# Ledger of designs, part 5: VHH binders against Epidermal growth factor receptor kinase substrate 8-like protein 2 (EPS8L2)

Target 1, 157 residues: Epidermal growth factor receptor kinase substrate 8-like protein 2 (EPS8L2), of Homo sapiens (Human) (q9h6s3r46to202)
Amino acid sequence: MHETSQYHVQHLATFIMDKSEAITSVDDAIRKLVQLSSKEKIWTQEMLLQVNDQSLRLLDIESQEELEDFPLPTVQRSQTVLNQLRYPSVLLLVCQDSEQSKPDVHFFHCDEVEAELVHEDIESALADCRLGKKMRPQTLKGHQEKIRQRQSILPPP
Key: E = the ipSAE of ESMFold2; O = the ipSAE of OpenDDE; V2 = 0.75 times the mean of E and O plus 0.25 times the DockQ between their complexes.

## First folded at step 1 (VHH)

Design d9 (framework vhh_8h63_2; at its last look DockQ between E and O 0.62; V2 from the best seeds 0.00; counts 0 for: pae E 2.9 > 2)
Fold by OpenDDE, look of step 2:
Order: structure tokens, then C-alpha cells, then sequence
Structure d9 (fold): chain B 157 residues (1-157), chain A 123 residues (1-123)
């Protein structure tokens, strides 16, 4: 059985990838986010992002209610956006289900764990799903070790 | 059929209060993200308040502390209590349902909209 990982994140924005919105690429979406950030028009929503071998789940941080479920096959792309925003560690997801004519781009600020770790977790899950690999357990183990090492070098309180 | 019907708009003096309502049919308000948007003449439609299925709320900076979004589950109705109204608050106010149960500053999937209710604040 695969482990479910959980991350505290802040949803920043969701864009539709459509020319009518002037968003035809991931870069366009990033530019749009930067623009909104510069105008202080970003409203953050705290939530939990869970990753497992089946899907990405968003949960309400207070009620623990499921806000959204993204089956792994609907996740087209994951990427980090670093050092470009007021939010230094951002995760980008491109998702499209069978009912959507266009994919959506979702941006999440990873405020407790680096977006890169979350990204690696998701990518390993995607790889396992798409290619029939079993990489994710090793990825998670590496993350635990990385976190432990970082804690060991921090000065005592 | 999915439908939203706004009501309660009108003319109010600056500093006054007004509550607009949004009656939903075909779906449950409490199970969805709901939001109030407004559009002033010559301006783009802007989201002013939202309530998530879990009950959390958010507000635009321009209305924070003055407006309150709420819902009555029994009536399947969304509300926007507007206090300390300003002339700048004059706009057509729309309620809408989001495709997702979460949203941020920009949410393109407001898949159900009402016809709107006009709010006019005189100086």
C-alpha cells in the first residue's frame, strides 16, 4: 500500500488555459499570477494537499472536507515557480478532466514545505501511474532524510 | 435547471446598509463555493466576497470589514450584508457558483450566474 503524503498549502489562483484569457501556455499563466501578485490581488486560501498513488486531493484545513480530487491521469503537468512572487515557493498544476474542453492551471504556495519536495512527490506518483514504476516510496524516503538533515543543522532554540 | 436569482438591491445613502439575497435552485448552496461579484459601469466585474463549502469566507480588501457573506441552508439562499456603504460600492451585484469548491483571486469557472441586482449608493 502506498503512503498518503500531506502538505499545508495556500491556493493562490486558478486559470483556464485558453486564448480568450490570454493564457495559452504555462508561462502565460505564471505571468498572469505575477501580475496579480504585483497588484496585491491575490487572496490566499489555506488547505491541505494530499498525494497518493491514485490522486491529488485538496482538503479544507478546518473541516477536513474534500474540496477537490484530481485523479493522477488528469494531472498533465506539475512544476515549481520559485523566487518570482511574494510567495517564494509555489507549486503549479495543470489539470484537465474528461468534462473540460480546456485544462486549468492551479497555483499553490507551499508555505511549510518547499514546493520542490511536493513537486518531486507528485512527479514520482505520476511516473508510477504512467509508467508502472515504483519510485514514490524511495522519493518519500529521500525527502524524510532531507528534512532530517536540515533540522540537524538548525541552531537550537 | 440550475438557477440563481438575486434580490434586495436598491438605492441607499452613503453610510447606510443593505442586504442582497441570492436564491438558488437546482443545487445546494452549502455544498458549493458561492461568491458575490459586482460590476460598475465601465469597470470589470470583480469578486468581492466568497464562501467555501466548508464555511470559510474571504473578502476583497475594498469591502473587508464592511461586507459579510453568509448563507441559509434551509432556504438555500446566499446573502451579502453590506454596511457602511460608499458611492464606490455602486454596481450591479451578481451571485455565482464556482465549479470548484475552492478559489483564489481569479476563478474562471463560475458556471452559474444570476441576473444581478442593482445597488446604488448616493453621496
Amino acid sequence: as target 1 above (157 residues)
Amino acid sequence: ELQLVESGGGLVQAGGSLTVSCAASGFTVSSNYMGWSRQAPGKERELVAGIYSGGSTYYADTVKGRFTISRDNAKNTLYLQMNSLKPEDTAMYYCARGRYKFTGSYHPYMDVWGQGTQVTVSG
Scores: ipSAE 0.364, ipTM 0.699, lowest interface PAE 1.0, mean pLDDT 90
Fold by ESMFold2, look of step 2:
Structure d9 (fold): chain B 157 residues (1-157), chain A 123 residues (1-123)
Amino acid sequence: as target 1 above (157 residues)
Amino acid sequence: ELQLVESGGGLVQAGGSLTVSCAASGFTVSSNYMGWSRQAPGKERELVAGIYSGGSTYYADTVKGRFTISRDNAKNTLYLQMNSLKPEDTAMYYCARGRYKFTGSYHPYMDVWGQGTQVTVSG
């Protein structure tokens, strides 16, 4: 029942959510990302995002080195951002551990599996971790079914 | 106590080269994201170069091809080799340890900072 899923993502940006940075909400952070994107100031980094029952892990796609480990209790928010950023499918995560006075917001472009599916995986992992539920296995089965349905919709040769 | 101590700054003519260094104590540079940031008078601090724990590097577009970040893990020391210096490179240069092992577009979390070393480029 303890499945690890893995998604290819591109890290776009991380901001500190602080008044001194003019970022006090997720909407402020999204606006900042859009501004940077319009000025071509986004540097992307290829990563693997792993979801398991304990944490969200970021691995460098090239070296497979663990870049970060975000324990699920430190994840305050997962959200999708679509078609506002000139990137088709964006996932954002708000994280804050006990040593941070302000949360950070992280943005990822989801180029292989759309951000909504990654978000649903993360939300089910959070619910299982925090509320003692067993939602994630059903969520992952639903994702596999959606992938099969999309394959069967493709025109036959 | 965690400490970063920069040295090697000074006056240099445009087109010249300079190496600044940063000695770390209380932690291992090779196990952390390390970076150089700079702050010119009247401007915001900006990250100009970084090196991941695995050795991969990042450079801001304004210094790419001219600056080289490196480390000597035996001496627990971080370096920034600056070539083809321009007057706009004039700034206080700070060594820092980053919280995250990746370089984002802006404002990575840095939790340990040095006091800085002044680099002044004339001409």
Scores: ipSAE 0.220, ipTM 0.562, lowest interface PAE 2.9, mean pLDDT 83
Fold by ESMFold2-Fast, scan of step 1:
Structure d9 (fold): chain B 157 residues (1-157), chain A 123 residues (1-123)
Amino acid sequence: as target 1 above (157 residues)
Amino acid sequence: ELQLVESGGGLVQAGGSLTVSCAASGFTVSSNYMGWSRQAPGKERELVAGIYSGGSTYYADTVKGRFTISRDNAKNTLYLQMNSLKPEDTAMYYCARGRYKFTGSYHPYMDVWGQGTQVTVSG
């Protein structure tokens, strides 16, 4: 059972990964963030990032209201970006739900704890989620096969 | 159907005030990040004001101190009160709903847009 981890972060930017935005890769998104930072065009929002066994949650620091919930199956990637302009410790998340044709890339400055430690916690949660999801289909298939075998050895009524 | 309809635009003299409104249907403005953007001929669309579900607000430096974003939950309507208007404020004004409830980005991901309302400042 995982406890909920909580980190103080600053949201920097969210980009859609689409060719119309000239963002077809994570590297394109990072370059866009660097350009916005150099032009002083980033509006930062302080928030809490929570990691649990179901999702990543963002909460408003002042009101404690939930700003966003990313179910772990919708989180495609977690990565650190180090030594960028004015942001030494940046966390990157790639998320896509079933209603989206393109993924979103979210950037956070981690000012309480190194982004690498936040990333490690997220990767641990994602690994546990993927392992549990993978094992469920196998268990269900095995159960179905046992029922089938049991029925085939029973004499007719 | 998710829809946003702007109204209240018009011609106003420099130094004057105007309030534009945005009526939402199919969703609740108080439960979402909502923003106002503007676009003048030959210029890029600029996000000028935003309000997220918790009530915190953000303003572009070009309008900070002059514009106020607000909402009326009973009417399910978003407002932009514009004071000390300048000729440079002349633009088509659009309201939009954010895909996410947070701000803190230069270009928030907006998923529902209105058709716009024209504001013209003379002087």
Scores: ipSAE 0.153, ipTM 0.465, lowest interface PAE 4.1, mean pLDDT 80
ESMFold2 (binder alone), look of step 2: mean pLDDT 83; pTM 0.829

Design e1 (framework vhh_8h63_2)
Fold by ESMFold2-Fast, scan of step 1:
Structure e1 (fold): chain B 157 residues (1-157), chain A 122 residues (1-122)
Amino acid sequence: as target 1 above (157 residues)
Amino acid sequence: ELQLVESGGGLVQAGGSLTVSCAASGFTFSSYAMGWSRQAPGKERELVAGISSGGSTYYADTVKGRFTISRDNAKNTLYLQMNSLKPEDTAMYYCAREPLRYYGSGPYFDYWGQGTQVTVSG
């Protein structure tokens, strides 16, 4: 059984971690977001953030269309941003897929829940993903073993 | 200062052609996807055409086959060649810079110019 957690969030910004953008660290990205916030240049978008055992997904709140899918192995970092912004509860994600030369830094304001709780759920999913990958062959083997056991003790039809 | 300055608008007869230009300054033009949007009186703003840093193009169905977007990275200039113009193309045309990453159904641009008026009679 795979459970999906769902959170109502506001997307604040996404930056490429690139020297040409003067963003070589998470702290550089936070500074840029603070500057945009102070100049009222943040364009917020309402969305749903889903956390499951395979990925983090962003869905448009109105259409429910998938805007982004971050497979858990592509999520490099999850962090909360403390007291730097007009928004009291900010989540930061660093993601990079195999087709990207540079990571992306995503910022969200957590509207209905504290960013710390969303962060903890994401960290839990990332930890479970590592364990699930390690145990996947054993789980499959266990299923096969149960089938063999059932076949050996069940009478023929 | 970051600036986008449109020019080339004017009055043209239906069936005619016109080229509008956008001069960009204050950022690394070649690194950004650029686009053209328009807004007619009483209508919502419409994305007309886009061009990536690599030269890939997008066109709205309303202009596909009639308009051509292009860029000159050496001159920091964006162009929109408009052919077979219709009265329905009458609008203020805005040059815009796309953010390097953006998700959603809202505006896809983080900076806009002041616009240039195109009026098609006929």
Scores: ipSAE 0.015, ipTM 0.190, lowest interface PAE 7.8, mean pLDDT 77

Design e10 (framework vhh_7pa5_2)
Fold by ESMFold2-Fast, scan of step 1:
Structure e10 (fold): chain B 157 residues (1-157), chain A 122 residues (1-122)
Amino acid sequence: as target 1 above (157 residues)
Amino acid sequence: QVQLVESGGGMVQPGGSLRLSCAASGFTFSSYGMSWVRRAPGKGPEWVSTISYSGGSTSYADSVKGRFTISRDNAKNTLYLQMNSLKPEDTALYYCARVPRYSSGWYHFDYWGQGTQVTVSS
């Protein structure tokens, strides 16, 4: 079933997980966000976060332009951060695509629902993706490859 | 080789206007978000505005909202900042910066220009 969930979120920060940024762990990223919050250096952006069976998507609230697309295999971690920031409900995502040498850590304040519920939806999508990766993608890839091989076989002279 | 070159800065009186430009080269400009960031003498960098890769989404710092307009011309690989109703507090060196991911924070920019000076005084 192709069910898409949508959540209204405020983007708080994105950090590159790199030693040069002094961010080598999720805990380092959380500490950096706390530091930025205390210095009033967080400029929030309203976004729609969509969860579907292929990816997580970030869309601009007004234009609905796609700002980011995170294919589920590129999402390494989803986590909640509760009561450590002036924001009551924070979602943390760690993502890395094939064009990135280092992972990104994204932080969102969840306005309409608790970050825990958004996190659970994302974990469910990731679990389904992992199950599909173990079984259906290999099978489907094999079937498609066999079909293509049959279609591209030229008869001998 | 990624290059960002700002221009259009100058001296202007309070209430005046300036248009900044940033010429980008060495990457596929239309695939990246872009930002303007400023630094006043003796202060750290302050994020000013961000525009998405297509130009369809923009965001602004509260201090400039309603006065500044960010725009881009992807065919010309150029980023713009139209600055209206300038205040002495807008005096700063203005940098264009490439955004590897859409981000409104001051922390996450992978390439910066050399900056163009804007001075607002009577």
Scores: ipSAE 0.061, ipTM 0.450, lowest interface PAE 6.3, mean pLDDT 79

Design e2 (framework vhh_brivekimig_d4; at its last look DockQ between E and O 0.06; V2 from the best seeds 0.00; counts 0 for: pae E 8.4 > 2, placed apart)
Fold by ESMFold2, look of step 2:
Structure e2 (fold): chain B 157 residues (1-157), chain A 123 residues (1-123)
Amino acid sequence: as target 1 above (157 residues)
Amino acid sequence: EVQLVESGGGVVQPGGSLRLSCAASGFTFSSYAMSWVRQAPGKGPEWVSSISGSGGSTLYADSVKGRFTISRDNSKNTLYLQMNSLRPEDTALYYCAREPLRYYGSGPYFDYSSQGTLVTVSS
């Protein structure tokens, strides 16, 4: 069964992967984000990131309006960036649709559910889309158990 | 459709103050970072200030730090620029602009902007 997951995230930055900007790899983009973060030049925007079997969607927290839609075929890469920034848990996405001559790289701080879990959800959605597999239900089930375990360990307020 | 309409420009003496307003419609205002940009006659556009969607983070060009204050009221869909200690070099057409999530090149790129309101600082 394919479900829609929703994660609170903070959008940190989006860069065009372009040689003229010295961004030719995800490592270049990470270095630029680290530079901007150390100089306190990061503009954060809170969003909901939804993952379903068709696309990754970015929604406004308050209005639920769609800010962006990334059909899964346009998502070239999902990757975590852990502890390389002052943000402990960062997800990056590389996307390019047919109208773009260069890909974009998007960075999100995952402040609710850690980036690795969000990344694994996205990877399983991509694999199911590309290969016709059923990876995502097992991935989400594992995530629900991990989240439940963390909540049961912490004392109530 | 996205609309940005500014007001509050005018003529003021050096050392004076003005407050610019920018009314936004056609989009969820609180979701987008906003900027003020100015363009002096015969020059290219110059970024002045930016504010995050929530209003919690602000940035200023060095030329206006300590004199200008950007703010927003998300309940009124309005962006503001308080300009104090105005100087003749602040004379320009001022417009508000919305930042997209994507960047191209150094600094912010704007996907929508207002028509602009003239600020003249003259002795």
Scores: ipSAE 0.013, ipTM 0.340, lowest interface PAE 8.4, mean pLDDT 82
Fold by OpenDDE, look of step 2:
Structure e2 (fold): chain B 157 residues (1-157), chain A 123 residues (1-123)
Amino acid sequence: as target 1 above (157 residues)
Amino acid sequence: EVQLVESGGGVVQPGGSLRLSCAASGFTFSSYAMSWVRQAPGKGPEWVSSISGSGGSTLYADSVKGRFTISRDNSKNTLYLQMNSLRPEDTALYYCAREPLRYYGSGPYFDYSSQGTLVTVSS
């Protein structure tokens, strides 16, 4: 299946993973996020995160315009960050395209769906892409039971 | 720590000009697209202009096209907004904001801003 999953998320922050930014690890990035959150210095931006067998896409919630595209090969890491200040369910992505000298760390608050579900979806997509598996259909099927009214799964275009 | 500090605001008559500055620190300035956003009294925030990290690309809201010019000096970690032919409706708190996403101007989507600088256009 080439199904597209769509999640409502809030972008929290994007950091360059570089020594000059005092971010040399994912943990550094998380600490920075927590610090900024505690100081209420984060601007949250609502958007849609789509997951399919090719890429992760960020879309504007109103116009549906593509804001960013992360081909799956550029996604180096995905994980959840739970129980943080103000944002109990956060998805973390580390991405780096061929034009970037350093990877970016992106944080998204999953305000309508559990970050774990989104993470599992992404991980299944990555596994399928990297290893030639077909796990994602099963993952999505399992998620159907957990799908809330605000979560959507779209057919392939 | 990421810091953005705006300056250059003030009171000006219609048709006048102002130049705003935004001093950035705490991050690799040239790696981020930057934007100017304004908030008029009683209104929500309005995107004004964006500029790419390198400064090679600029975008403007229709309301300011032809009148405002965004620029940056990456060697000084400073963002600028030249405002010409100012109108009363340009009265607002102006603040600079960092765009975290690579495709700037598609939002506005920002992760950092400061307190802003007040621009008042009145006779």
Scores: ipSAE 0.022, ipTM 0.423, lowest interface PAE 5.2, mean pLDDT 87
Fold by ESMFold2-Fast, scan of step 1:
Structure e2 (fold): chain B 157 residues (1-157), chain A 123 residues (1-123)
Amino acid sequence: as target 1 above (157 residues)
Amino acid sequence: EVQLVESGGGVVQPGGSLRLSCAASGFTFSSYAMSWVRQAPGKGPEWVSSISGSGGSTLYADSVKGRFTISRDNSKNTLYLQMNSLRPEDTALYYCAREPLRYYGSGPYFDYSSQGTLVTVSS
C-alpha cells in the first residue's frame, strides 16, 4: 500500500500548451516562466501537494480545501527544473484530462523539500498506477470471494 | 454549489467610473485567487485582473493598468473592480472567476460565471 505523501509547495504558474500562447513544448513554458520571473510578475500561492495511489491533490494550507485534483492517468509528465530560475527547486507537471484539447503545464517551487524528492515520489506513484491498470485488484478479490462461496457441497465419505 | 453573482454594470460616458461587485458563495472564498474577465461584442474573452486569496498580490492587463483597481473583502465574500477613466474600448460583459491555480496567458482558461454584468461606455 502506498502511503499518502504531503509536501509544502508554492504554485508559481500554469500555462496552456497551445500555439496561440506560443507554447508548443515544455522548454517554451520554462522560457515564459523565466521571463515572467525576471520581470517580477509572478506571485506565489502556498499550498499542500499530496501524492497518493489515485491522484495528486493540491490543498489550501489553512482551510485544507481541495483546490485541484489530478488523477494519475491525467499526469503526462513530471520533471525538475535545475539552474534555470530564481527558484532553484522547481517541479514541473504536464496534465491533461479527457475534456481538455490541450495540456496544462504547472510549475511549483518546493520551498521546504528538494523538487527532486517530490518528483521521485510522483514517478513512483505513476509507475505503480500504470502497473496496477494491468492487474485489477478488484477482479482478483472478486474471484477469490467467488471461490470461497463455492465451498465443497459434498461431505466427506 | 459554487455561485458567483456579478453586479454594478451600467452605461457611462467616456472618462466616467463604475464599481463592479461579485458575490461568492459555496466555497471558502479566501482560499482562492479571484479574477475579472471581460468579453467585448464580437470578440473573445480577455483577462483583466487577478487578486490573491489574501488580497496581498494583484496583477493587471496592460490595457487597464493604472485605471482599474481590483480588491476583495474576505469577511463579505465579495470581489470588487473599481474602473476609472473608462474608454469606449472597455465596453464588454464583465465576469468574475474563481482561480484555483494562477494562469498566465493571453486568454482566460478557467471557470467563470456565464451571467456577467454589462458595462457600456458611450456618449
Scores: ipSAE 0.500, ipTM 0.744, lowest interface PAE 1.4, mean pLDDT 82
ESMFold2 (binder alone), look of step 2: mean pLDDT 82; pTM 0.808

Design e3 (framework vhh_4orz_3)
Fold by ESMFold2-Fast, scan of step 1:
Structure e3 (fold): chain B 157 residues (1-157), chain A 123 residues (1-123)
Amino acid sequence: as target 1 above (157 residues)
Amino acid sequence: EVQLVESGGGLVQAGGSLRLFCAASGFTVSSNYMAWLRQAPGKRREWVALIYSGGSTDYADSVKDRFTISRDNAKNTVSLQMNSLKPEDTAIYFCAAHPYYSRGYLPKEYDYWGQGTQVTVSS
């Protein structure tokens, strides 16, 4: 069960992963952000990032009105970019819903919390979501329990 | 000085078509992210269509397959072809630009805005 978390973040950039934009990988997107960051020409927007068991939400910091909603199945990757930019604590998200032809790469500066903490929370939510969507045939119940026992030396508290 | 000037709005019957134009001055449309956003009475501005600096396009689900965004680099203009118009498309349509690579889905991401052009679709 994932409780709703809320983080104050600054949106730095969103790039579409498209050959015409010369961005075919997250490394290309990071390189582009590094170039923009070194020139201090980044337009930033402060917002609230919420993590819950259904989605990642971006809210306006003053009104708390929803600016964006990323259902967890549409989040392909969460990654940190540390100490490579003017901003020391950056979160990277790759998102693509079924109506989008190309993925988007989103960058956020995490000024009040470490990007690693936000990333860990997102990865936890993504893992829970993916497990909840997995088909679990009743005939495999014993096999799945056996695997779990082999991986866990310590019982849960 | 950077300016965006919209034109082409008007009154049209449901199922009709309109073509909106955005004339840019003080910057080059082929080098910028360009978008059309709209604002219906009593609602927030919402993104409608976007063209990236490299020429790729994207559309909101509500207008997909009905609207087409394009640019004319020689005239330094961007246009929005609107087909199969619905009463729900009634809004003031704004041309917007951002000089850096951004998704363009959040209205506050855009640096430059035009004054808007009214589109009214009657049933």
Scores: ipSAE 0.006, ipTM 0.259, lowest interface PAE 9.1, mean pLDDT 76

Design e4 (framework vhh_7pa5_2)
Fold by ESMFold2-Fast, scan of step 1:
Structure e4 (fold): chain B 157 residues (1-157), chain A 122 residues (1-122)
Amino acid sequence: as target 1 above (157 residues)
Amino acid sequence: QVQLVESGGGMVQPGGSLRLSCAASGFTFSDYYMSWVRRAPGKGPEWVSTISGSGGSTSYADSVKGRFTISRDNAKNTLYLQMNSLKPEDTALYYCARPRYDFWSGYPLDYWGQGTQVTVSS
């Protein structure tokens, strides 16, 4: 059993890893984030990132409404990106469910906690998940529709 | 193509008022939250206000609460920001924006618009 951990993070960007977007690697995604940052075109959103034994969850920090749910089997990679951006502590997640042909790359600035600590907690949860063989799949369509509906109901921070 | 076109900016004296407009196209306007974001040269974007798709829910940054009013006309695909009791610190380029909650497609720059300049000086 993995105790539910909660972290205050700022969402910076999400990119689909696709050749049409010139993003075929994590390094390509990092370069795009740096480019957007230099153009002052990053609009950060305050979120609560929860880590538990089933999934990683993103909640709106004010309303606590669920914005996204990443079942642990769909999380392919967790990585820190340090000193390459305006933000000193960045967490990167690569997620892909079984219905997606392409992975998504998510970037978060870890304001109140070091990204390395969040990364270590996620790696621990992923290891525990393998031992427990737990899975709660969600499709890309489900994620997209859920976020679209959330945009209509709740204000952003 | 999602497009947002801002207008209504200008120069005004402290204590004055301005009304900004944003014409939206390329998406079902009434299904989306809409926001106003401002930026001074050399600084990052600062969130100002948000309104729900139906117009039933609004929120404001503490710095503008009680002075600014966000509204929308879904029949005209238009977002508004009524700015009263303007202060020099409200001087910024104001952008109409569709909130980022897509988590998969990246950050299309087109739906930030070109911005409209608001200058408050004495």
Scores: ipSAE 0.000, ipTM 0.156, lowest interface PAE 13.1, mean pLDDT 75

Design e5 (framework vhh_surovatamig_d1)
Fold by ESMFold2-Fast, scan of step 1:
Structure e5 (fold): chain B 157 residues (1-157), chain A 123 residues (1-123)
Amino acid sequence: as target 1 above (157 residues)
Amino acid sequence: EVQLVESGGGLVQPGGSLRLSCAASGFTFSSYWMSWVRQAPGKGLEWVATIKQSGSEKDYVDSVKGRFTISRDNAKKSLYLQMNSLRAEDTAVYYCARPHYDILTGYRPFDYRGQGTLVTVSS
């Protein structure tokens, strides 16, 4: 049915949104990442980010082993952070499952694709999940193809 | 129309000080967070400092913390950056920036920046 989107990303950091970490908002997390980035104290890890109709998945590039699975209902926010870091194209995700007392904020550098495109794909998946509707680009492409097929069946002028 | 006009840049020796100003017009200045960003020769844009609408909250990139101070005057629609103990590495064009959030594309921190003001730190 829905195709799975896959993106090559570099994980930059994950912070727990907790007062003990001095992170009570997404803005606090962004500021902490900016400071770490300026000191070149960020340890990066390459991975694959998959977007499907059930979840966001992070896979190890080398082994393709699942590192994380974020069911769409557990994804609270998707956001881009542009030109504020030494990395020009950053994706931010806020996730919290039922076993967590505090949400996590995840940051990814998108080097092969603009973070804005990844963000839009995620927002589309979240909207489909919440409203029970399916409005993904591939569905629109299918409808357009059907229209073209009907047009080709119609007699010439 | 949104307009940001920076001033106050110049040539200064290491250890010196400069105060940058930004005059804003065409929007409700007091309703926005404001930032200073810079671009060193041959490098990309780097965030330097941010200040909340009220002026009550400020944040800085680590390399300038303790040396730079961001401030604003909402009545005058002006943003300032006081730069002390300047170093050669601070040489850059400094831009006044107004962040913009778009619900489809997310946060865009460098929308509506001005033309910039050059700061050269040289002995």
Scores: ipSAE 0.000, ipTM 0.071, lowest interface PAE 22.8, mean pLDDT 76

Design e6 (framework vhh_8h63_2)
Fold by ESMFold2-Fast, scan of step 1:
Structure e6 (fold): chain B 157 residues (1-157), chain A 122 residues (1-122)
Amino acid sequence: as target 1 above (157 residues)
Amino acid sequence: ELQLVESGGGLVQAGGSLTVSCAASGRTFSSYAMGWSRQAPGKERELVAGISWGGSTYYADTVKGRFTISRDNAKNTLYLQMNSLKPEDTAMYYCAAPRSYYYSKPYEYDYWGQGTQVTVSG
């Protein structure tokens, strides 16, 4: 039994990291997101992001059908992008499958749990994968349970 | 993987209404964002409406307030309800799917249908 963390996120954009798209770095992708958010409204898609010891998964919020699976070895980078226009809490992932000639850069708005906490959970999973570990630390899941406990049990002042 | 067939086009008078539909076959229709694109003779193809797998919608300014996109995941069908049609709406209408399952940018749709012709006289 492996522990799986689950987060409600909003997908903002996915770009191919390719010179023909003028995106050769993560900074180029961030600039493009900034330009798109200023020129036209970003059409967001709600989904569930799952983190386990094998992969990152994106699931449909209503059906929980798998939209995408990123095996941990294919995840090249996880990063936060903070205070970017309308979206204060953004998670950035760089992923590349062995069959892809170029990496993809994915952007998510993290509303329920701060992007920093989601990023820390992902970095922990990536570190464990690199070290050959099969189980992830339970710290972030415990933290989320404490937050939920405060919301349901503590009465207002 | 995903196969799309458009239908419902035809000739309609200016000010009239028409609904076009797109029948999808394949296991994962519900996991795709879907859209409608159109192309008039001598013009570039444009995305006029989009709907995410979760039901959020996008409309081009040229059709906003007149067109309504909807989906029926149980029937694997995408719809575009067109009201207050203008001669400028005359075009071949194509069912559109994105390069990936999820997508937030309407102009990056790949197109998979043979299209259905809508002609508005007037």
Scores: ipSAE 0.013, ipTM 0.275, lowest interface PAE 7.5, mean pLDDT 75

